# VHH binders against f1rkq4r372to572, part 3

Target 1, 201 residues: f1rkq4r372to572
Amino acid sequence: KQMVRVLERVCTTLLGLEDQLNALDRAAGDGDCGTTHSRAARAIQGWLKESPPPASPAQLLSKLSLLLLEKMGGSSGALYGLFLTAAAQPLKAKTDLAAWSAAMDAGLEAMQKYGKAAPGDRTMLDSLWAAGQELQAWKSPGANLLPVLTKALLENAEAAAEATKNMEAGAGRASYISSARLDQPDPGAVAAAAILRAILE

## First folded at step 1 (VHH)

Design g8 (framework vhh_8ghr_2)
Fold by ESMFold2-Fast, scan of step 1:
Structure g8 (fold): chain B 201 residues (1-201), chain A 120 residues (1-120)
Amino acid sequence: as target 1 above (201 residues)
Amino acid sequence: EVQLVESGGGLVQPGGSLRLSCAASGFTISSSYEIGWVRRAPGKGEELVARISPSGGSTSYADSVKGRFTISADISKNTAYLQMNSLRVEDTAVYYCARSEFYLGWYDYWGQGTLVTVSS
């Protein structure tokens, strides 16, 4: 039930950001980051309406991966799909904090391998990587420190998204656009940070 | 072997029009591949001027060319086009056709380029 509420919150967040993300994306010339993420949100809402979600986190992430790869489309759909497929693997055996940390690491590795991007390249990886680094720094927090970790993780992800405003594009189509025209944060990084906030808040 | 071959460049006066063609071979212009037009002016960096999604359902343009340039694709001819209207001296550049697999997020195969010169 918790997972359903989280997914509904993610969908509401992405639908609400459609115009903002499209506006940010127009600097790169495609102007459709918000439209693409809204398409993903509508696909998830449709799936939740037609089918009960899987009970296990591993099955949920694997199912979402296929859904986003097929329905979201674009490089974003592929990158989220690759992240989620890889992240599902550590969660097959355990679902403790260590398993979720391993899931984040696996997802980030898959995005770097197939996205051909590294942290600092002005992509959605920047905010996701910052979240992963914060999670790794808190290897074994006690239950009473989880709210502190969550806040720090979200602040780090959001700060990393904002920092893309000052980065030159090292990967993706934005790398072919004059840096003087890239005075706004990367829409993919902003979207990824917003998804993390919807999940953890 | 994947190849992209541009044609249609040349000398044109300000206010004129040109249509560039990009003939693809070794793959099909379909749902899996995005096509973009990237230009490089002498002494300047690269600028992505137009792109068309793999589905053909979405196009985008740089602010410098919006309203003047139109990208399209003809699946039956496996060819992409860039229609350039109201040309300006600052549009003078070598224009490259480039292909991207949707999951890469950048262009992995490029044509040889075609020169467009806008001069009186």
Scores: ipSAE 0.000, ipTM 0.178, lowest interface PAE 15.7, mean pLDDT 76

Design g9 (framework vhh_8ghr_2)
Fold by ESMFold2-Fast, scan of step 1:
Structure g9 (fold): chain B 201 residues (1-201), chain A 122 residues (1-122)
Amino acid sequence: as target 1 above (201 residues)
Amino acid sequence: EVQLVESGGGLVQPGGSLRLSCAASGFTISSSYEIGWVRRAPGKGEELVARISPSGGSTSYADSVKGRFTISADISKNTAYLQMNSLRVEDTAVYYCARHYSYFWDSGLDYWGQGTLVTVSS
């Protein structure tokens, strides 16, 4: 099934990034961002082996949201959970490109309203928001342009993660570091960009 | 600018052979952009007769043409072919080359050639 294969790529990616994400997180926190994402990846792999495959994208995202809220935990689990729960709603009726675009918009809106983060705050939202803006700019691409859109979306998300090097923290743990400039990119933004690449590659 | 241009149609006697060509431009034939041949006889609906995924190496055929038609692709020329053998009167139709796209969120036929007429009669 395509969605299961995509999730396996995401898990492999996150497991491979554990040490790098922990090293980035040590500059501004406890150094556990990679460990937290690896915990999520292992939980997803276990769930895929033990549970029946989800019947639809909407069901997949809803079940994944619950799993991350329970097994990943922390602020990261909560933010992914908010995104995925909201993103599942447009996918209940249709699963075309327009529905996936609506899903991205819904997820980003939920993170901003309930997660209290905004673009520019040096969090995972920076990468996800940049991806969403690129997707929105290409309102109705023909199938011939989907690879172009995908490449642009990934480049924009990755550039946004890199740009967090120069941002003052407005949310999360790093926001409590008074007046400090952080010279490394936000580990959450890096992780989110890597997840998008694993999904769209 | 995506274009699909068919050629090779014409008049042939029952039992004869024809080779149709589909020259693609504006995209590269691949597993994400496959080629299908769709035909439509006057007063009838459309039928997908053959499809090829060059990157995946897979082909598929309608039961009505299995064993008689062979689809192939020359990636270096970005061209797909339909070799039609043992032609029957009921194969008479306009044959369209169409692009089949496939992504994890969507799939379908999006670009079509203008069609080439194949007439099988004595």
Scores: ipSAE 0.000, ipTM 0.197, lowest interface PAE 10.6, mean pLDDT 80

Design n1 (framework vhh_7nfr_2)
Fold by ESMFold2-Fast, scan of step 1:
Structure n1 (fold): chain B 201 residues (1-201), chain A 120 residues (1-120)
Amino acid sequence: as target 1 above (201 residues)
Amino acid sequence: QVQLQESGGGLVQPGGSLRLSCAASGFTFSDYWMSWVRQAPGEGREWVSSISSSGGYTYYADSVKGRFTIARDNVKNTLYLLMDSLKSDDTAVYYCARDLYYGSWEYDYWGQGTQVTVSS
């Protein structure tokens, strides 16, 4: 019930951002980042209409990984696929905060090992890495501090996405474009931060 | 119901200062990034400034950087835009907007706007 609403919010967010993400991507690429994310959102919406989402977080992330690898495609689909497949592993045994923290770490590690990305390279990893660092800083938060952690995590991810407009690209096609031609934030980093907000809000 | 109500607009001289306020209600104000967006006569909307939910991060358009300051009071559920060294080019309707995410140009709620005219 709740999970369906979260996924619907993610899809609505990505569909709403299609034109904006394409405009951001035109500065550094083919102008298709929004189209690619919109394609992912439509695939998720189709899946939700035809079948209920899996009951376990691990199964949900694994299914989403396969769906995004198949339907989204491109470098974005590959990076999301790597993250979600790795993130699902710690969640097979338990679903407490420590398991979700381990899931974030596993996903970020997979993107760095197998993807052509590192923090500071002006990619979606910048937003996700910032969120992960904030989560690790709260090793054992009290129950009353969870909303504060969530807010700080989102602010850190969103600030990191915005900061990409001042970064020279170290990965992907953007790495071959002069920084003087990059005056807007990375569309992948913006998309990733927007997804996190849709999930955690 | 979510509501955003701007105030503080008016007629000012070039080089003058103005403070805009936006009163928010119907949601947990401290959980959202907030933005100011303006629209000059005959032109499209231009993003002016954004502030994070805690107020810890602020961002400005190059055209206003160093002259404008965005601030918020999470106890009073109020967003502010402090405008210094106003120029005729700052003449516009200023809108308070609740962000989905900064940099996306996506907002789910808008105020009705407040007119700022910079003229002698």
Scores: ipSAE 0.000, ipTM 0.132, lowest interface PAE 17.0, mean pLDDT 74

Design n10 (framework vhh_7nfr_2)
Fold by ESMFold2-Fast, scan of step 1:
Parts: structure tokens; C-alpha cells; sequence
Structure n10 (fold): chain B 201 residues (1-201), chain A 118 residues (1-118)
């Protein structure tokens, strides 16, 4: 039940950002980043209404990966699919905080290895990588750390998205655009940071 | 050939200070979060502090906040723990660990003993 509520919040967030993400994407592409993320959100909402998500977190992430590869499409669908498929693996054996942290690390590694993007390349990986670096510290157990670490993780991801304004594109379609036209943050990085905020509140 | 070697432990009186060091070798130190974990005799391991790869983020257990400071020198491949206002319950073996997740640390040092006693 809590996972379903989180997914619904992610969908509402992405639907609300459609116009903003499309506007950001027009500087570096065809202006469809918001449309593709909105399409993903609607696919997830449809799936949640047709049937309940799998009970296992590993199965949930694997099913989301297939759904996004099929319904979202494009480079975004491929990158999210790579992340989620790899992230599901550590969650097969256990679902504690250490397993979720390992899931983040596995997803980031898959995006770099198969997606051919690296931190600093002005892609969604920039926000996810920054979140992963902070989550590395967040995994360390402490009685009353969670709210402080959650805020730090979100601020780091959001700052990394903003920092893409000053990056030259190293991957994706943006790599074909001169940096003089890239005075806006990367729409994929903004979307990824917004998804993290919706998850972590 | 990853190696982590702690030093700086010893016997100190309550209210005293110590600085622990951890010399890292065999990997790109600046690419990893690092942690200090302690274990008192007969007890389980307790996470003390973590520092991000850049040093931009630091986190502390509630029991040590305001008294301990974690720091790193990425040029010298060294991790530090500055321990002020030491208490008898800080007595433990202090371990340097690669990573920030207690349950997923992949390399540990051999530990350095800190004893706080009058």
C-alpha cells in the first residue's frame, strides 16, 4: 500500500511537470521529455488500476522496467529500464536499507556501462549519481538520522540537476548541441530529481 | 590489494582528545565514501561517522555529534577522526571501512584500540 501511494505521487509529479520538461527539452532536442515522462506516468497509473503491483520489491522494479521499456520508449525509457532491471537484483535476497542502497549502486553502474553516460555528461545520470553518492552515507545506521539524510540527499540531487546548466553535453542528443545554447538545466536531470523528491517527500 | 591501516589509538583520560588516521592504498581513494565503525568488548559494531567521496557531506551517530569530526585528505589518501571530550563509553576498537553502509562495507582495517580511563 505504501509503495502504491509512492508510485501515484511520482505519476502526479511527472504529469504536473510535462510542460516545464518539454520547454527545457526544446533547447537541446524536439521538446518531448515532458511528453515521454507523462506517457510513463499514465502507463503506470493504468497498470495500478488494472492489477495490483507484485508484492516483492524485486518483482515490482522488474515489472516497472518492462512497462517503461514498452510504454515510455526512447532513450529515457531505455535508461530507466537499465537502472530498474539492475536495481532489482540486490532486492531478491533481502529488502533492508542496505539492499536498497545496493540497488541504487547497481542501477547507476548499469546506466554507465550500457547507457554510455558518466557523471558530468549533462544527463539524468547527473541527478541520480549525486543522489547515489549521498545515499552511500545514508545507508549507515543511526537512530535519528533519516529526516536529515533525506533532506541532504534531495538537496544534493536538485543541486546536481541545476549544475547541468554549466555542463557540456557528453552523451545523448544534447551532445550535438553547442554549450552556448545549454543555458537551461538538463530536462532528464530535472525529472530524475523530481522523482526522487516525490519518493522521499 | 586494497589496504586500510588505522593509527592514533591509545589510552586517554575522560575529557581528553585523540586523532585517529587511516592510510588507504590499492584503490582510488577519492572515489569512495569512507566510514569509522567501533566495537566495544562483547558488543556488536556501532557506526560512528561517514564522509562522502569529496568530503562535502559528513554524518555522525547521535552519541558522538558535537564531539567528533570526520575529515579526509584525498591527496594523501588518508581518513581522519578527531575525537574531543572523550567519555568512558567511547572505549572501543575503531575500524576504518570503505563505503558508508555498515552492512555492505567491502574492506576493513585491522582496527586501533581507544581506551578512555582514568
Amino acid sequence: as target 1 above (201 residues)
Amino acid sequence: QVQLQESGGGLVQPGGSLRLSCAASGFTFSSYAMSWVRQAPGEGREWVSSISWSGGSTYYADSVKGRFTIARDNVKNTLYLLMDSLKSDDTAVYYCARGSDFYWYDYWGQGTQVTVSS
Scores: ipSAE 0.000, ipTM 0.145, lowest interface PAE 17.1, mean pLDDT 74

Design n11 (framework vhh_7nfr_2)
Fold by ESMFold2-Fast, scan of step 1:
Structure n11 (fold): chain B 201 residues (1-201), chain A 120 residues (1-120)
Amino acid sequence: as target 1 above (201 residues)
Amino acid sequence: QVQLQESGGGLVQPGGSLRLSCAASGFTFSSYAMSWVRQAPGEGREWVSSISWSGGSTYYADSVKGRFTIARDNVKNTLYLLMDSLKSDDTAVYYCAKEGYSFLYEYDYWGQGTQVTVSS
């Protein structure tokens, strides 16, 4: 039941950010980041209404991956799909902090290998990478640092999203425009940081 | 069956001290990080402090840093919270919490809690 509440918070957060994310994305000429994330949120809400999510975190992430690949679409849907499919693997055996840390690492690795993005490229990966680095720092066996980790992880992800304001685009469509026009943060990085806040808050 | 038993709460004057204990049974205590969480009247739960499975790392909420000390005895399967320079704002029920099984879930197996009242 906790997972349902978390997913509903993610959905309401993304729906509330649609206009802001579209405005940020217009700097790249597309203007659709908010629309694609809202489409994902509506799809998740519809799925939760029709069927309860699986109790297993691994199965939940796998089903969510398929849903986002089918309903969200675009490069964002593909990247989230890659992340979630890979992240589900470590969670099949255990669901402790070390397993969630491994899940984050697996997801980030899949996005880099198959999504062709790297940290510093001014994409959603920048926020997720910063969160992953913080999670790695706290993965001592048996250490329960969830309250401290939550605050630090959130601050690092949000700071990384803001830092994209001054980054030269190395991947995605933002790489096709001059850096002088990129005085706003990357919409994908902002969206990823907002999703993390909705999950951890 | 996992069991956590808190004790050591009571009434103290501002500036006083208390020592809370939590006796754990039904699981391998030395393999889990442990935490103290409190709930003041009419408020939500507030994390206070955590200690790693070995006792090698300790963490504190800003509101208690420098005043509280968390400790554990893995031979006795007991968690402690040493509370110095108590303030009226520390008045709450204090709960002993074991690490949850999932990052998405809060702690497993809260104890019954022990009441700490700081008043003059």
Scores: ipSAE 0.000, ipTM 0.157, lowest interface PAE 12.9, mean pLDDT 76

Design n2 (framework vhh_7nfr_2)
Fold by ESMFold2-Fast, scan of step 1:
Structure n2 (fold): chain B 201 residues (1-201), chain A 121 residues (1-121)
Amino acid sequence: as target 1 above (201 residues)
Amino acid sequence: QVQLQESGGGLVQPGGSLRLSCAASGFTFSDYWMSWVRQAPGEGREWVSSISSSGGYTYYADSVKGRFTIARDNVKNTLYLLMDSLKSDDTAVYYCAKGEYWDLYSDFDYWGQGTQVTVSS
């Protein structure tokens, strides 16, 4: 897969969701989840215009981590930064499916250990965790089963994002708002699921 | 069969201009990044420029930035290199390559036969 083509899809997706994510965030936060993710997308677009991205997945994720830590900001920027830095490590020597599964596991572990998020807390981790669980179940699929894995992974991530609609917040500002006012899905979880769809489709 | 055919090279004086073309066939041209790579006599290959599948992103080697323009026509399955302000150092065989970009991190598939560009007085 061409990395720049994938990054183009991610950026287009995030820019297109800016208003929706801000609206979702307005009910339980400061109303800037879409703005923050669009800032990330514009930073990536600016980087792509100035220098070619490395073809090495490990170096790509490491550079993206630094870019998002610098330009995205907030708790989202910090969480994506933690995920990407950790995910880059398994990809230094191998880039097969097993290495990408290990990368997902490393990223999720870093977010839980160094961030304050856990599955079920109504955050972006909910979508990413659901995707990771699906990858764990498919440790050694053959190439002919990759489309089935991809579909299952995306469905699981999107279902987890929707399920945040019924969760009490365990982290961040939303944790201080009563559940009666949290009747829609978490914007971070929706954004993470959309990013996964842009990468895999 | 994947085929790439370069054309448009020739002898030109310093400060002159040339337009190189690469006709692509045997694959879905609009789905792939395309690049230009050159090789001067007795030297290794040097990456010159790359263009994304949509044409939305273009990259250039520092030695040609501001003088060369890479372009593509996805309807005609053709890649172009518009070369202005040519210098003697631009003398090389120019190759059309299918791939994102050439460096330590990427390999190009399906180099064409090349087209000779000679810049001399």
Scores: ipSAE 0.005, ipTM 0.221, lowest interface PAE 13.1, mean pLDDT 79

Design n3 (framework vhh_7nfr_2)
Fold by ESMFold2-Fast, scan of step 1:
Structure n3 (fold): chain B 201 residues (1-201), chain A 122 residues (1-122)
Amino acid sequence: as target 1 above (201 residues)
Amino acid sequence: QVQLQESGGGLVQPGGSLRLSCAASGFTFSDYWMSWVRQAPGEGREWVSSISSSGGYTYYADSVKGRFTIARDNVKNTLYLLMDSLKSDDTAVYYCARGPLEWLLYSDFDYWGQGTQVTVSS
């Protein structure tokens, strides 16, 4: 019930951002970032109508990875697929905060190693990496500190997405685009930050 | 106090043209992105167009691309929307909005005008 609600919020968020993400992507890419993320959202909505999602976080992330690789496609689908597949591994043993922190680390490492992206390259990794760094900075917060951690994590991810407007492209299609076309934040970084907000709100 | 005041709406026939204006006051207009957002009867808000603080970059919804032009005059603190080849589907209240605030084009508007009605019918 809880996980279905989270996935539905993510889908609603991505569908609502389609035109805005496409507009951001037109500055440096094909103008299809919003369309690609909306395709992913519709695929997830279709899957939720056909079968209940796994209760196991590890199995959920593994199935989402396969779905996004199949239905979303492109470089975005590949990067989300790499992240989710790697993030599922630590969650097989435990599902506490430490396990989720390890999942974030594993996902970020996979994107860097296999996706050929690094923090500062003006990609979705920038937002996710900033969120991961904030999560690592907090040492076993108690229940009454979780709202503070959540706020800090979202602020870091959103600030990192905005900061991509000042970065040189080091990966993906944007790396081949003239800097004269770039005065906007990376649409992938913006989308990733919006996904995190939908998850954590 | 920040104020945004729209004008220029009205009744026009399909294929006609209108020019909307938004007078801004209470802030340094040249430092902010500005946008147009519309709301058709019984529907939610739809982003139409945005323009960067310098006017160097403009973005349009697919439904208006090639027909609408967003422009600004930073000396006069005024935002414009030039609407050509109007269709019945363009009928809506058009709002001037300050933003995006350099994050999300849709959700980062902090001030809105009162709106101006555009009706396209024969």
Scores: ipSAE 0.000, ipTM 0.109, lowest interface PAE 19.2, mean pLDDT 76

Design n4 (framework vhh_7nfr_2)
Fold by ESMFold2-Fast, scan of step 1:
Structure n4 (fold): chain B 201 residues (1-201), chain A 121 residues (1-121)
Amino acid sequence: as target 1 above (201 residues)
Amino acid sequence: QVQLQESGGGLVQPGGSLRLSCAASGFTFSDYWMSWVRQAPGEGREWVSSISSSGGYTYYADSVKGRFTIARDNVKNTLYLLMDSLKSDDTAVYYCAKYDILTGSEYFDYWGQGTQVTVSS
């Protein structure tokens, strides 16, 4: 039941960012990053209204991946899809913090292998990678330290998104555009950081 | 046509060790996550362990954590399960399985009857 509320927050966040993400994307692409994420949000909202989501986290992430691959489309849909299907694997055994940390690692590996992007390439991976690194640094936080970990993880992801302003593009459409025209943060990295904040708040 | 052939099972005493192998063919082995699943007598199938396509990430069921090690050889298209400190509760038929991350589904294509592991005197 909490997973449904989390998905609703993610959808509200993405719908609210449509114009801003499109504006960021116009500097280096087609200006459709916000539209693509908004399409995903509407697809998720439709799914939640028509069908009960799976109860297990592993099944939920796997079904969500298929939905995003089908309805979101493009490179973004493919990257989120790959992340979610891989992230579901560790969650089959346990759903504790260690399992969610393992899920993050699995998702990041899949994005690098099939998305052909690496940290530093000015993509959504930059934000997700920064979050993953922070999560791995906290191997066994006690429950009373989870708010500190969450704050650090979100700050690291958001700082990584902002840092894409100073990066040369290594993947996607931005990779063939002059760096002098890429003085704004990557819209995909900004979107990924916003999704993480919606999940963890 | 995915084909997976398990081997290495046998009878061992409690506290003993075994190494299981799974020879894979019919797909690009290095592109897929691989898993070990077991089925004990009279029980349902239980997930045991998984390994990422590169081998960089490994995950284990609580019941085997610290005792089993999953590994792979992408040049030889072979998956391994190194089992240490075996207990009677580990008695089961062991199967290997391919996980397709692109579809979010696990495909459990079994060849033969898996490999039988029996832990007793």
Scores: ipSAE 0.000, ipTM 0.138, lowest interface PAE 17.1, mean pLDDT 75

Design n5 (framework vhh_7nfr_2)
Fold by ESMFold2-Fast, scan of step 1:
Structure n5 (fold): chain B 201 residues (1-201), chain A 121 residues (1-121)
Amino acid sequence: as target 1 above (201 residues)
Amino acid sequence: QVQLQESGGGLVQPGGSLRLSCAASGFTFSDYWMSWVRQAPGEGREWVSSISSSGGYTYYADSVKGRFTIARDNVKNTLYLLMDSLKSDDTAVYYCAKSGYRYGWSSFDYWGQGTQVTVSS
């Protein structure tokens, strides 16, 4: 089942990034971003061993939301939970590209409204928002445009994560003049971009 | 060649209003965050406001929140700053600034020449 393979790729990716994400997080946070994401990966692997995931995308996102809220925890778990719960709603009726685009928009809106984060704040939202912007730029891609869209979406998400190197850390602290120069990207943005790559490749 | 050209500055009395414009060329305007940054006489540069590529997200410095509105017209490649309830402390040269990254707004790679705003009476 392709869904199982995708989830396993996400888990393998997060487990492999644990030390890098923790090192990035120590520069600006608690130093546990990698540990938290690895905990999520192990929880997903455990769930996959006990039962197959739901076939419906909406049910899958809803189940993952609950799992991450229960097992991942912290601000990361809460943000992923908010995103996934909101993203599941448009997918209940349809699963075409327009529905997935609506799902991305719903998830991003929930993270901003309840997560107190905005694009440009040097957080995981930066990568996800960049992916959403690229998705919206393609008004009605046909089947022959999907590979181009996927590549552009991943490149934008990864570029946005890299761009966090030059952003003031934290919501509400944006100021080019008073910002300290950063030589490393935000761990949450890096993690989000890596998750997207694991999903789309 | 990336070029940013500001206009709309001038002398206004306290409590007055002013509308600044910035004409952009030489890049895909709709792909980048745009910002307004000001510099008062004898002071350093102060970030004022930023707007996302689509216009869907806007951010403001606490000193101008509720009084200024940033807007953009991606068809005309123009950035705006609508300034209301102007105070003497708003006196500065206002610069239009292009983000160095598509989705970032705290790093700038190109600046306009600036337009002078003077609030006095």
Scores: ipSAE 0.000, ipTM 0.144, lowest interface PAE 14.5, mean pLDDT 74

Design n6 (framework vhh_7nfr_2)
Fold by ESMFold2-Fast, scan of step 1:
Structure n6 (fold): chain B 201 residues (1-201), chain A 120 residues (1-120)
Amino acid sequence: as target 1 above (201 residues)
Amino acid sequence: QVQLQESGGGLVQPGGSLRLSCAASGFTFSSYAMSWVRQAPGEGREWVSSISWSGGSTYYADSVKGRFTIARDNVKNTLYLLMDSLKSDDTAVYYCAKDEWFGSYTFDYWGQGTQVTVSS
C-alpha cells in the first residue's frame, strides 16, 4: 500500500479533530486530547517531509513508536508507543493479513499488560479492542471479502467508541450538548476509531 | 454545500406517533454518524439519539429509550426518528445534526428544525 499517503490521511484526520477532541476531553479531563493528537500529526508530517519512509512495515511502526514517545508524550503517546512497538514484531517476517492480525493482537496485549488499560475502561483501547476482535473472527478472507471485513471492523470500532457515552447517559437524565458534555464519548476512543477509518478507507 | 432538511413534525395527542425524516445532501452521508437534537420552549438543546455511519449502532437519551427508534437509509441519504408513545414533555423543535468529524459527536451542520407538539 502507499504508506506515506495513509500516514498523511491519518495526520489530516487528527489535525481536523483537534477542537472536537479537546471539547470532549474538557468534560472529564484537561481538555488537551486534541492538542496532543495534533502534536503527533505535526511530528509525523515533519518526519515524512525530511526523511524517506522505512523500507518495511515493521521498521515503519518501530520508528513511528519512537517518534510518538518523543514528540507526542503524555499517556496517549505512551499507549500508542506500546502498541506500535509490539505490533512491529509479527511484521518482521511477513506482511500478509495473518501478520497484520497478529500485529493487532500483539499491540492490544502490550497495552493491557504494560499500559494497564482494559476493555471497558473508557480509553482508546475500547475502539482498538473491538477492531481486533473483528479481525480475529476472519481466518482467511479472500481478496473479494476485504471490503466486508473492513466495513465490519470500522463498525465495531465506532460502536465501541459510542458505547463509552452510554455509561454516563444511563444515569436517568437527559443529556444536553450545551452543558459539560459528561455523557459524550471518550476522546481517546473516538480518536482511535477515526485513525482506523483513515487507514482503511 | 451541506444541507439538512427535516420534515414530519406536527401536532399529536399524548400516546400518538410521528416519524421524522431528514434529507441530507452535499456530503458523503454514509460516512458520518448522525444525531437528533431537540429544543423545548425556553430550554437548552437536549441530545435525543445518535446512529453510527453504518446504522449498526444506535444510542438514546434515557428520556426516550424504548419509545423512539433512530434509523438511516444510506441509499436515499435520509435519517429517521420514529417516535412512539409521545408525551407532552416531547414537545420541542427537533433538529437533524451532522457529526463534525467521523466519530467526533460534535456537530458542524444543523437542519432548520421541525416542530413537534404533543397536547390534547
Scores: ipSAE 0.000, ipTM 0.143, lowest interface PAE 16.6, mean pLDDT 74

Design n7 (framework vhh_7nfr_2)
Fold by ESMFold2-Fast, scan of step 1:
Structure n7 (fold): chain B 201 residues (1-201), chain A 122 residues (1-122)
Amino acid sequence: as target 1 above (201 residues)
Amino acid sequence: QVQLQESGGGLVQPGGSLRLSCAASGFTFSSYAMSWVRQAPGEGREWVSSISWSGGSTYYADSVKGRFTIARDNVKNTLYLLMDSLKSDDTAVYYCARSYDYIWGSSEFDYWGQGTQVTVSS
């Protein structure tokens, strides 16, 4: 039930950000980042209406990967697909905090290895990488430190998204656009940070 | 409890300037994006500007771009709107609002201040 509520918050967030993400993307590209994320959100909402969510987090992430590849498409769908497919692997055996930390590490590794993106390349990886660094530092937090970890993780992800305002494009479609047009934060990095806030808030 | 308290409104002539402040309490101010929303008499609410949780990103409605500046002081838990080149059309009650998302426009607001009146008249 909690997973369904979390996905509903993510979808509501992405639908609400459609115009803002399109505006950010128009500065650097076709102005469709919000539209593609909104399309993905509607597909997830439709899926949740028709079927109960998968029995395990690993199955959930694998099915979300397929939905994002099918309905979102493009470089964003591919990067989310790589992340989610790899992140599902550690969650097959366990679903404790250590397993979720391993899932984040696996997803980030897959994006770098197969997605040809690195931190600093002005993509969604910048936000996810910053979140992963905090999670790695707090591998064994006590229960009383989980709210502190969550806040630090979100602050790092959001700061990294804002920092993309000062980065030159190194990967994805933004790398095909002149630097003079990239004085705004990367819409993919902003979207990823917003998704994390919706999940953890 | 969450509280947002605006101040700095008043009467000003066209072309003048005002600085609005919003004092926030009852939550971790530095963790939330903040917005200014205005409402002219007999009209609906219009989003004016938003600022991200850290202050690194700012967003403006086309009607105020180049004239208004949004800023925040996370140490003092205070949001600001610096209004320059004021026009009669800027006459409205200005509300401080806490944003659910940290961008702007279509974002959902969960807490509002009481509002401060800005009147631009010759």
Scores: ipSAE 0.000, ipTM 0.157, lowest interface PAE 15.2, mean pLDDT 76

